# Ledger of designs, part 4: VH-VL binders against Mitochondrial Rho GTPase 3 (MIRO3)

Target 1, 175 residues: Mitochondrial Rho GTPase 3 (MIRO3), of Arabidopsis thaliana (Mouse-ear cress) (q9ma88r425to599)
Amino acid sequence: RKVVQCFVFGPKNAGKSALLNQFIGRSYDDDSNNNNGSTDEHYAVNMVKEPGVISDTDKTLVLKEVRIKDDGFMLSKEALAACDVAIFIYDSSDEYSWNRAVDMLAEVATIAKDSGYVFPCLMVAAKTDLDPFPVAIQESTRVTQDIGIDAPIPISSKLGDVSNLFRKILTAAEN

## First folded at step 14 (VH-VL)

Design h2 (from g2 with heavy chain R97K, light chain K31R Y32W)
Fold by OpenDDE, look of step 15:
Structure h2 (fold): chain C 175 residues (1-175), chain A 116 residues (1-116), chain B 107 residues (1-107)
Amino acid sequence: as target 1 above (175 residues)
Amino acid sequence: EVQLVESGGGLVQPGGSLRLSCAASGFTFSSHYVHWVRQAPGKGLEWLGVIYRGGSTDYGNEFTSRFTISRDNAKNSLYLQMNSLRAEDTAVYYCAKRYDYGFDYWGQGTMVTVSS
Amino acid sequence: EIVLTQSPATLSLSPGERATLSCRASQSIYRWIHWYQQKPGQAPRLLIKRASQSISGIPARFSGSGSGTDFTLTISSLEPEDFAVYYCQQYYNWPYTFGGGTKVEIK
């Protein structure tokens, strides 16, 4: 499989748009600047290169941002069937962002389960360039363990530190 | 209205066991961390442990071997199993709801007395 | 564990006076500390969050300050109902720990 569809979940200002922009080589833009409440679909497509591997083996990764309304996700259950991997991005400096992301993960997992869909889920700790919100030792790890997923992947779009995320997304989709 | 109501306290002999319960209402219990805190008579507050939404737990170092926190989300209930009780375990035991890594709501507490 | 030291242990004041309570952490905990009030026979009540942030329903005479290792709870003008024990609590790391408390009593 050469194309992997990654659904990007997260609360407002979690850095979703910034991540997508960075993925396609656009300049960094903070989500806070583009939070216009648009219902438009936002996605990014690019190839992920593997070090030391021939170019023809590269995979295409599609990042699809899932918009959130007060009544839930602007995504049908059927649309979730296209998801190969889901990432839940949160602002690592905002406890509310973390909590919302975890709630979203739980909700998506429930929907997936009820619908018979199976895909890996990853937590992404964004904006690591900011001061982190307080978290007890291993809380995030323990929370992810409770859900049965890996510890959150730290990134900073502002600093351009996303080197391993896309690869990890692909790896997860392959497992 | 958020309410936490502890029960199960009483008199127990040293070496005995006791199971406390905390009945929660007025909020989505399954979506919250819940803690146990105790207070010996005339003393300060002592954190005992926490149970995560997913069921994981963390304890104070001295309680890990003797105390077990559990929850039943279907019953909106929190539990504290205490084994090998000692005289120094005599205290009012509170369950508390997590808020911003603190506690916004507390139960009234249940008194546990460990005495021969 | 992180040790929180509150001082003084007892503060004797009259209504209308300013109360200043100290909480010192054994290490830097940034602003990750809450203050609680406890009256006799009652459970603690959250008073101040994150060192200095107000809680809805708490009178404005209560304020918190500090960062790092030194924190202060201030009651600008004591009311009769303010005579109680006050605790600081850190949530920097497990295990959560409380200070020993400061008893504000009527002089």
Scores: ipSAE 0.323, ipTM 0.777, lowest interface PAE 2.2, mean pLDDT 89
Fold by ESMFold2, look of step 15:
Structure h2 (fold): chain C 175 residues (1-175), chain A 116 residues (1-116), chain B 107 residues (1-107)
Amino acid sequence: as target 1 above (175 residues)
Amino acid sequence: EVQLVESGGGLVQPGGSLRLSCAASGFTFSSHYVHWVRQAPGKGLEWLGVIYRGGSTDYGNEFTSRFTISRDNAKNSLYLQMNSLRAEDTAVYYCAKRYDYGFDYWGQGTMVTVSS
Amino acid sequence: EIVLTQSPATLSLSPGERATLSCRASQSIYRWIHWYQQKPGQAPRLLIKRASQSISGIPARFSGSGSGTDFTLTISSLEPEDFAVYYCQQYYNWPYTFGGGTKVEIK
């Protein structure tokens, strides 16, 4: 009830690990230089204050990164049983990243339906502070409308954008 | 291999209608976005519009009222319905597969001639 | 809509010469531009993506450069098969638009 499990999907290099590091207050720039392969951390846990409420209604949010190969993944229904909300993060400047995220959403939605699980799915547009690219926004809005989900939530390196995402995750999980 | 084959072109009088088809193979059609582009004889390329994987569409400015793009994923087919045709619509019409917001595979094209 | 102006309209050169083709946008489109080659009677071929990125199967003599409003396609040493019309295409904002083309004629 007070713990929300958010599964974080997305293609390689879309910004999943950076999002988890920002959630716990680490700079993703600080841990990215000559690392051997990746960090060992696959989840992040923190408390999030809901807007317009007092602190005794704060919720614990767990972000669990799902790492996969570029050519696909398999999930058991046991893997999804704990999911309260799924997010699909992509690089907003890269059509391959976008298309891969949409394919992941479709695959996860199918597995969830076949298993009888119901949870909201959100698209997250990463790296929106790079060169402006209006077509990416315009077209992703069309595609998410067709799917029947909200338009992608933009995030950047600024804390304010990331905090808004965490609040939207909690709001989605309550429905 | 990726293939796109247009059909349905021909001679039509001004004010007439035509429906063009594009048969796709060699890729997962239902998960891809496809476009129509035309080229008048001896002229440059003109983007007509796109249909997204879920069926919504966007068009070039002057095409929104007379042209309609649709798809049938069960038949791996893309369509262009053209109404109220004019002489300036005389062109080769291509369907094109999307790659990084551009076009990596094109059909051979189908010729539409609007003449009295 | 964004206008792409290509120059020159025609470029007449001999095999072995360097060709430089220009595309100018009516506003900044950053790097959101592709280049195509079209030979007579054929559909266009994607040549360079995102201003300067190579495409598998395209000869190394083709290269692209530029950002903002001014873009260049370079053919370092013309071959006889490079006779064609070259188009730039922007995908920064709707609607997608093409330049008018540059016809490269081998003397």
Scores: ipSAE 0.657, ipTM 0.834, lowest interface PAE 1.0, mean pLDDT 84

Design h4 (from g2 with heavy chain R53S, light chain K31R)
Fold by OpenDDE, look of step 14:
Structure h4 (fold): chain C 175 residues (1-175), chain A 116 residues (1-116), chain B 107 residues (1-107)
Amino acid sequence: as target 1 above (175 residues)
Amino acid sequence: EVQLVESGGGLVQPGGSLRLSCAASGFTFSSHYVHWVRQAPGKGLEWLGVIYSGGSTDYGNEFTSRFTISRDNAKNSLYLQMNSLRAEDTAVYYCARRYDYGFDYWGQGTMVTVSS
Amino acid sequence: EIVLTQSPATLSLSPGERATLSCRASQSIYRYIHWYQQKPGQAPRLLIKRASQSISGIPARFSGSGSGTDFTLTISSLEPEDFAVYYCQQYYNWPYTFGGGTKVEIK
């Protein structure tokens, strides 16, 4: 498989758009993504290369931002069939962002289960340049353990630190 | 209305065991971190531990071996199992709901007296 | 563990006076601290969250300030119902810890 579909979930202000921009090499301040309210989906496509490795078999990663309305996801059950990996991004400095992300994870997991879809789920702790604190980090670890997924991956789009997130996404999709 | 009601307190001898309960109502109990905090007579507040929605727990260092926190989400209940009780464990025991990292609702507390 | 030291232990004031309560942390905890009020025979009540954020239902005469290691709870004008014990509590790291409390009593 040369193309991996990653669905990006997260509450408002979690850093979804920033992540997508960073993935395609846009600056953090580049808000050129036409987030017009009329589009149901925003996506970014790029190849993920291993550092120091020249390969003709580089995988293409598609990050698809899933929009959420107050009444639920703007994603059909059928559309979720295309998901190879789901990431749930949240503002690591905001408890409400975390809680909402966890809720989203639960909802997506339920939908996937009911539909017979299987894909890995990753939590992404964004905005680590702000004020993360030990309790929050430890709690997130415990919670993810409880639900059977890996600990959240810390990133800071502002600092340009994605901590190999894209490679981890691909790795998850392969497993 | 959010309510927490502790029960199970009483008189117990040193070395004994006691199980406290906290009945929650008025909110989605299963979605909240809930904590135990105690207060010895005339003293300050002491954090005992927390239980996560998924069942994980963290304790104060002094309590990990003797105290166990558990929950039954179906019954909207929080529990504190206390073993090997000591005189210094004499206190009012509170259950508290955490919201936005703060304890926004507390029970009325239940008194535990450890005495021979 | 993070130690919170409250001062003074007792503050004797008259109604209408300004009360200033201090809480000092043994290390920087940024703004990860709450203030509670406890009246005799009652459970604590959350007064201020994250050092300075107001809580719905709490009178405006209560305010919090500070960051890092030094925090202050201020009661601009004491009301009779404000005479109680006040605790600071940090949630920066496990275990959670409380200050020793400041008793605000009637002079």
Scores: ipSAE 0.700, ipTM 0.879, lowest interface PAE 0.7, mean pLDDT 91
Fold by ESMFold2, look of step 24:
Structure h4 (fold): chain C 175 residues (1-175), chain A 116 residues (1-116), chain B 107 residues (1-107)
Amino acid sequence: as target 1 above (175 residues)
Amino acid sequence: EVQLVESGGGLVQPGGSLRLSCAASGFTFSSHYVHWVRQAPGKGLEWLGVIYSGGSTDYGNEFTSRFTISRDNAKNSLYLQMNSLRAEDTAVYYCARRYDYGFDYWGQGTMVTVSS
Amino acid sequence: EIVLTQSPATLSLSPGERATLSCRASQSIYRYIHWYQQKPGQAPRLLIKRASQSISGIPARFSGSGSGTDFTLTISSLEPEDFAVYYCQQYYNWPYTFGGGTKVEIK
């Protein structure tokens, strides 16, 4: 009965399009065969089971991929009025990806504060199935604690971890 | 041009305090981390620590209780407060800009000498 | 804390010779290691990132290899300006640590 609008931010090659494709049941590699740099609106819509309940209570989750450009992202600040939850995906092995995600979060938070919008923000650490990197894990834990948000949610470049992410998105949206 | 300039070094008695400064220019300071690293005369490099955007820190062993790192993004500056100084703290102190979890630009260093 | 052991402590070689510098980690650090050069009176300079990746402006004679616990820096043909101390630095886990250095002396 509820539709949750989730805006998906993150730098190029962090895994935004692959996440959306996994959400609707496509291979996460399908989007990698497209020409890079093409810009279009990309949405994924599916039902997700309500976290923590025994009965089958579903919600509709819409993931809207926010496309980026050289010095920002392709989304008007007025469009953020529709946002129920924002996620910021980064490549957990790449400092540039991490820094860009933190900068995007700061920019979105500023726009939201100035505009009176209230929605949760989540960090998502992609590609956590690569070589372990404790420096990156500890740094992201410290930075998210300082900002007052949850530690980044890890997802794999392989199937399995993304359903937990979708449940956490819905939990955040219900508060 | 990227520049990092350390200052505030000098001669200090054991038990004394110093505050080192690192002035940054030529890059967006607020979007980068800058760390402190030191080198005793004729010795190797020793990482001191880093401060994150919200004020939390990670320090090298032995430094948490006596050294405090802070930053001021409006002034493009990083600071190292050093208390209860000891002879083994005698070193050149560098600030270094983080790049791919290492350091691509270093200041010239400022010398701290702890001697009675 | 992860200990990096560099060997040898000193290399004395002539211009044109190959230098091979070793760095061994006390545990696996995968490829999370950088190499720096430090000339007398100067700050360190980043030479090689992530074990083997090149950096713009660094001469091609410098290369790195290795993974896990054993890493090497190679200078294929020494030039007189390569007189310096070379450090490895791990960034796998906090705290960051550096090796003790290898001093390359040009005869």
Scores: ipSAE 0.683, ipTM 0.878, lowest interface PAE 0.7, mean pLDDT 84

## First folded at step 16 (VH-VL; from d6 with light chain K31R)

Design k5
Fold by OpenDDE, fold request of step 26:
Structure k5 (fold): chain C 175 residues (1-175), chain A 116 residues (1-116), chain B 107 residues (1-107)
Amino acid sequence: as target 1 above (175 residues)
Amino acid sequence: EVQLVESGGGLVQPGGSLRLSCAASGFTFSSHYVHWVRQAPGKGLEWLGVIYSGGSTDYGNEFTSRFTISRDNAKNSLYLQMNSLRAEDTAVYYCARRYDYGFDYWGQGTMVTVSS
Amino acid sequence: EIVLTQSPATLSLSPGERATLSCRASQSIRRYIHWYQQKPGQAPRLLIKRASQSISGIPARFSGSGSGTDFTLTISSLEPEDFAVYYCQQYYNWPYTFGGGTKVEIK
C-alpha cells in the first residue's frame, strides 16, 4: 500500500498535537498556539523516506488524531475500518497518562476484535525530555509484554526526536 | 470510598504456610498496581512486592523464593502466599494501592505471628 | 538495592517547635521519593509526594525538599497530633525501599 492510515490515540496533554505538527515540519512552539482550534478532526499527511534507499516507492503516511470525549471515543466502528496502524501516545512522566493510554488500547482492541478488524498497535512514550526513571520504563515494558505488543517507542517532540517512530509505524503496517 | 481490608493473619509454626487476602472496594481495582508491605513489631516498613494489572509481579530479593503475589480482578482481591515461614516473618502485613507512584491508600493490616 | 538512611532516629521536641528530618539515599534518585507519617496502631499515611509536592488534606506546616541523595521533611510548627514516626520511600528503582524511620516524640 502506498498510503498508510495511522490512528493516533492518547489522553489529554499526551503530546498528540505536537506529534502531528512535528510530522509536517511545524516547530514545537507552534503547537502551543493551535490548541484553541475547535476543529473536531486533526490530521497530518507526509511522505516517509527510507534511509539510504533512493526508491520511487515512497509511502504516504496519514496521522489521524482521535479525540476522546468523557463518554468514549469520537470514532465510529465504521471509521476504525480505515485504520492500518493504531498508536497510543502517553506522557512518559505521568502515571495517569500511561494508565489512560493502556485503557484506551484495551478499548480499541475490543472494538476491533468485535468488528473483525486487525491492525497492529504501538505504544508511544512521549515527553522523554522530562526524564523518565527506571521503574517507569521497566513497568511499561512489562505491561506491554503482558498484553502482547512491543515495548513503548520513546520520543520527544520538544527535542525533535521522532524520526524513528514514523518508520516503525510503516513497518508495523507492512507486517 | 476507597477501602482495602486485609485478612488471613494468625499464628503459624516455623516452616508453615499462610495465605493472606486483601479485599478492595471503591475504585477500579483491575487498573491499579497493588503492593504488599510489612512491619515487624517495633520496626520499620519493608516492601515485599507488587502485582501489575496484567498479573506480572516484582519482589524484594529476599522474598522471591518464598512469597507469591496474585490477584483476582473479578473478585477485587489481592493475595500473598507465604511459604517456609520463619520467626523473622512475624509482622503486620499491609496491602496498599499505588496512585501516581505513591501509596495513597492502605489497609488496616493483618498480624502474622510465626512461633513454635 | 537503594538504601535510605534517616536521621535522627529519634527527635524529641515540644509543641510549637520546628522539626527537621533527613533522608539520605545511597545513590541519586533525583526526586523520586515520598514521605509517610505513621501513628501508633495505624497504617502509614502519604504525606509528601516526589520530594516536595503537597497533598490535598495535609496541613501546610508539612513541607519537603531536596534532590539527588539528600532530602528533608520539615514541620514548621509541631502540633500535638504530629508526634509520630516518619518514613521516606524511594520508587526510582526496584526494589522499592523505605528508610528506617524517624520518631518524633514529645520532650
Scores: ipSAE 0.822, ipTM 0.944, lowest interface PAE 0.5, mean pLDDT 92
Fold by ESMFold2, look of step 16:
Structure k5 (fold): chain C 175 residues (1-175), chain A 116 residues (1-116), chain B 107 residues (1-107)
Amino acid sequence: as target 1 above (175 residues)
Amino acid sequence: EVQLVESGGGLVQPGGSLRLSCAASGFTFSSHYVHWVRQAPGKGLEWLGVIYSGGSTDYGNEFTSRFTISRDNAKNSLYLQMNSLRAEDTAVYYCARRYDYGFDYWGQGTMVTVSS
Amino acid sequence: EIVLTQSPATLSLSPGERATLSCRASQSIRRYIHWYQQKPGQAPRLLIKRASQSISGIPARFSGSGSGTDFTLTISSLEPEDFAVYYCQQYYNWPYTFGGGTKVEIK
């Protein structure tokens, strides 16, 4: 696939908008997007280059921010049909953020199962600008193992760390 | 109103067993981590273990072989099974709701006395 | 296991005085420490989170500071209700550990 649709879930203030802004694209405003839907949708679009290759194997990655309401998220079940990869971003310094992200993953997984959709799910630990926090690492490892997904992917203020996330998203979509 | 109520404490002989209960109300129990913490008379606090929202557990090293934490989400209840009890296990046992890697709500505690 | 050493064990003061309570960790725990207050016959109460962050409903006279291995809880002007035992708790690495406590008592 040349275009990969990645849905970005996560609680308020977890870093969803910041991630989309970090991911350079043409436009991600709700009114000014060439490939977006209308009203209350936020997208970021960019090409992701494969290291060490010269051919035109680059893929277009679309990050769609999923809006949050008090006890859930605003997304139709039909919209999930377009999802190639779901990511669940949380603030790694905030246990409430972590708990909400886990709850969202469980809800999305149920909707996907009931609708017959199959796509990989990734947890993304945002705001890891400091050294790893052993309690948080052990907890997230146990919880993700119980759920049956990979341990959370950390991102920090370093530009290289964020670029590596985009490549991991594309790799997950290929499998 | 958030409440945690421990029960099941009492007198027990060394080598015996007890099962403590913690009844939770006023919050979504299935979405929270809950810990057991104890305090010997006149002493400080000692962490025993945690049960995560998904049901997995982690324990202090001394307690992994003798104590088992479990939960029943349908009954909003947390349990601590204690086996091979020793005199040094004499303490008030608290269940505590996890908040920001600490504890925002505690029960009143239940007293366990291990003596012959 | 990370050992937290609280000092002094007992702090005898009068209402209106400033209390300064120390907690020292056996290794760096950065800022991953909480403070609790425990009155006789009661369960502990969360007082300060993440070394220095305030909690809704806790009086402003309580403040915390420190990073690394040396941490301080300060009560700027003691009230009669503040005479209690205070515990620090680290959450940097498993297992969770608590300090031995500092008893703040009326002179």
Scores: ipSAE 0.532, ipTM 0.804, lowest interface PAE 1.3, mean pLDDT 83
Fold by OpenDDE, fold request of step 22:
Structure k5 (fold): chain C 175 residues (1-175), chain A 116 residues (1-116), chain B 107 residues (1-107)
Amino acid sequence: as target 1 above (175 residues)
Amino acid sequence: EVQLVESGGGLVQPGGSLRLSCAASGFTFSSHYVHWVRQAPGKGLEWLGVIYSGGSTDYGNEFTSRFTISRDNAKNSLYLQMNSLRAEDTAVYYCARRYDYGFDYWGQGTMVTVSS
Amino acid sequence: EIVLTQSPATLSLSPGERATLSCRASQSIRRYIHWYQQKPGQAPRLLIKRASQSISGIPARFSGSGSGTDFTLTISSLEPEDFAVYYCQQYYNWPYTFGGGTKVEIK
């Protein structure tokens, strides 16, 4: 697969937009893939280079920011069919952000399961420049272990520390 | 209203075992970290351990071998299994809910007395 | 484990006086510390969060300060209901630990 679609979930102020901006080669609204009646979805598209691989084999990664309402996601079940990998970004310095992201993961997983969709899920710990403390880090690791996913991937858009995330997203989508 | 109610305390002989329960209500129990804290008579607070929503646990160093924390989310219940009890384990045992990293709600505690 | 040392062990004051309670950590815990109040026969009550954050329902006369290893709980003017034991608690690292407590008693 040459194109991988990554759905980006996360609570408000988790750093979703910052992540997309960091990744961005091109940004646009795609109404054609929007089956929920919302026109506020934000896409970021760029080529991800793989180390040691010929440039012609580079993959295109699409990050789709998913809007959230208080009563759920602005995402139809049908739209979720296009998801190759889901990431759940949260502010690593905010317990509320973490808890909400975990709840979102559970909700998305349920929707996916009910719809017969299977894709990997990744937690993304954003704003690591705020220096999260050991208990928070260890808890996040334990929680992700309990739910059967990888430990959160730490990033900092402020520090420009996001380089490994996109490759990990692609790797997850291939596994 | 958030409420935690401990039970199961009582008198037990040294070397005995006791299982404490904590019944939670008024909140989504399954999504919270819940802890056990004890207090010996006239002494300070001592953290015993925590259980995650998914069932993982962490304990104080001195309690890992004798105490086991478990939970039943379907019953909104927290448990503390205590084995090989010692006189030093005599204390009021509290269950506490953690919210925003703080223990914002506590039970009234249940008294455990270990004595011959 | 991180050891929290509270001082003084007992603080004798009169109503209306200012109370200053100290909590020192054996290592830096940044601001990851809470204060609790406990009255006789009652469970502890969360008083101050994250070293200095106020909690709804707690009187404004209670305040917290400090970072790193040294923390202070201040009661600007003691009310009769404030005579109790106060505990600091760190959640920076496992295991959680409490200070030994400071008893604020009436002089």
Scores: ipSAE 0.827, ipTM 0.947, lowest interface PAE 0.5, mean pLDDT 92
Fold by OpenDDE, look of step 17:
Structure k5 (fold): chain C 175 residues (1-175), chain A 116 residues (1-116), chain B 107 residues (1-107)
Amino acid sequence: as target 1 above (175 residues)
Amino acid sequence: EVQLVESGGGLVQPGGSLRLSCAASGFTFSSHYVHWVRQAPGKGLEWLGVIYSGGSTDYGNEFTSRFTISRDNAKNSLYLQMNSLRAEDTAVYYCARRYDYGFDYWGQGTMVTVSS
Amino acid sequence: EIVLTQSPATLSLSPGERATLSCRASQSIRRYIHWYQQKPGQAPRLLIKRASQSISGIPARFSGSGSGTDFTLTISSLEPEDFAVYYCQQYYNWPYTFGGGTKVEIK
């Protein structure tokens, strides 16, 4: 497979838009600045290359931001069929953001299961530059272990620390 | 309405064991962190431990070897197994629900008295 | 473990007066601290969340402030029902710990 569809979930101010912008080489912006209730889908498409390796087997990654209203997901069950991998981004310094992301994971997993869809899920701990506190970090690790997924991937769009995330997304989709 | 009700307290001799229960209602019990906190007579609050929705647990350092927290999500029940009880374990034991990192609901507590 | 020291241990005031309660942490905990109220014979009640965030159903006369190591709970004008014990609690690091409490009693 040459194209991988990654659905990006997360609460407001989690850094979804910033991630998408960085993926396409634009300056990062927090989704809080751009989310005025729009129902428009937001996409970012780019190739993921191995550093120092020229290969014709490079994969195209599509990041699709899924917008969620306060009353639920705007994503249809049918649309979820196109998902190869789902990531759930949260502000690692905000307990509400974490809780909301976990709720989203549970909901998406339930919908996928009911619909017969199977895809890997990754948690992404954003805004690590804000210094998340120890209990939050340890709890996030325990929670992900309990539900059988990898520990959250730490990133900081502000610091430009996102280098490993896209490769991990592709790896997850291939396994 | 969210409700937590502790039970199982009573009089026990030093070295004895006791199992406390906490019955939850009015919310999705299986999705919440739930904690045990105790309070000795006339003293302050002391955190004992937590159990995650998935069954993982964390304890205060002094309780890890003697106390065990478990849960039965099907019964909406939280448990605290206490072994090798000491006089200093005499206290009111509370179960508490955590939401948004706060203990927003507490039971009324159950009294445990350890005495010869 | 993180030690929370509350002061004073006892605060004697009259209705209508302003109450100022202090909680000091042995290390920085940013704003990861809660305040609870406990009346005699009752379970604690969550009063203030994350140092300064209000809780629904709690009277506006209660407020919290502070960050790092020094925190304050303020009752702007004491009502008769406010005479109780108040606890601070940190959740920055394991294990969770409570302060020793401040008893607000009627003068």
Scores: ipSAE 0.828, ipTM 0.935, lowest interface PAE 0.5, mean pLDDT 92

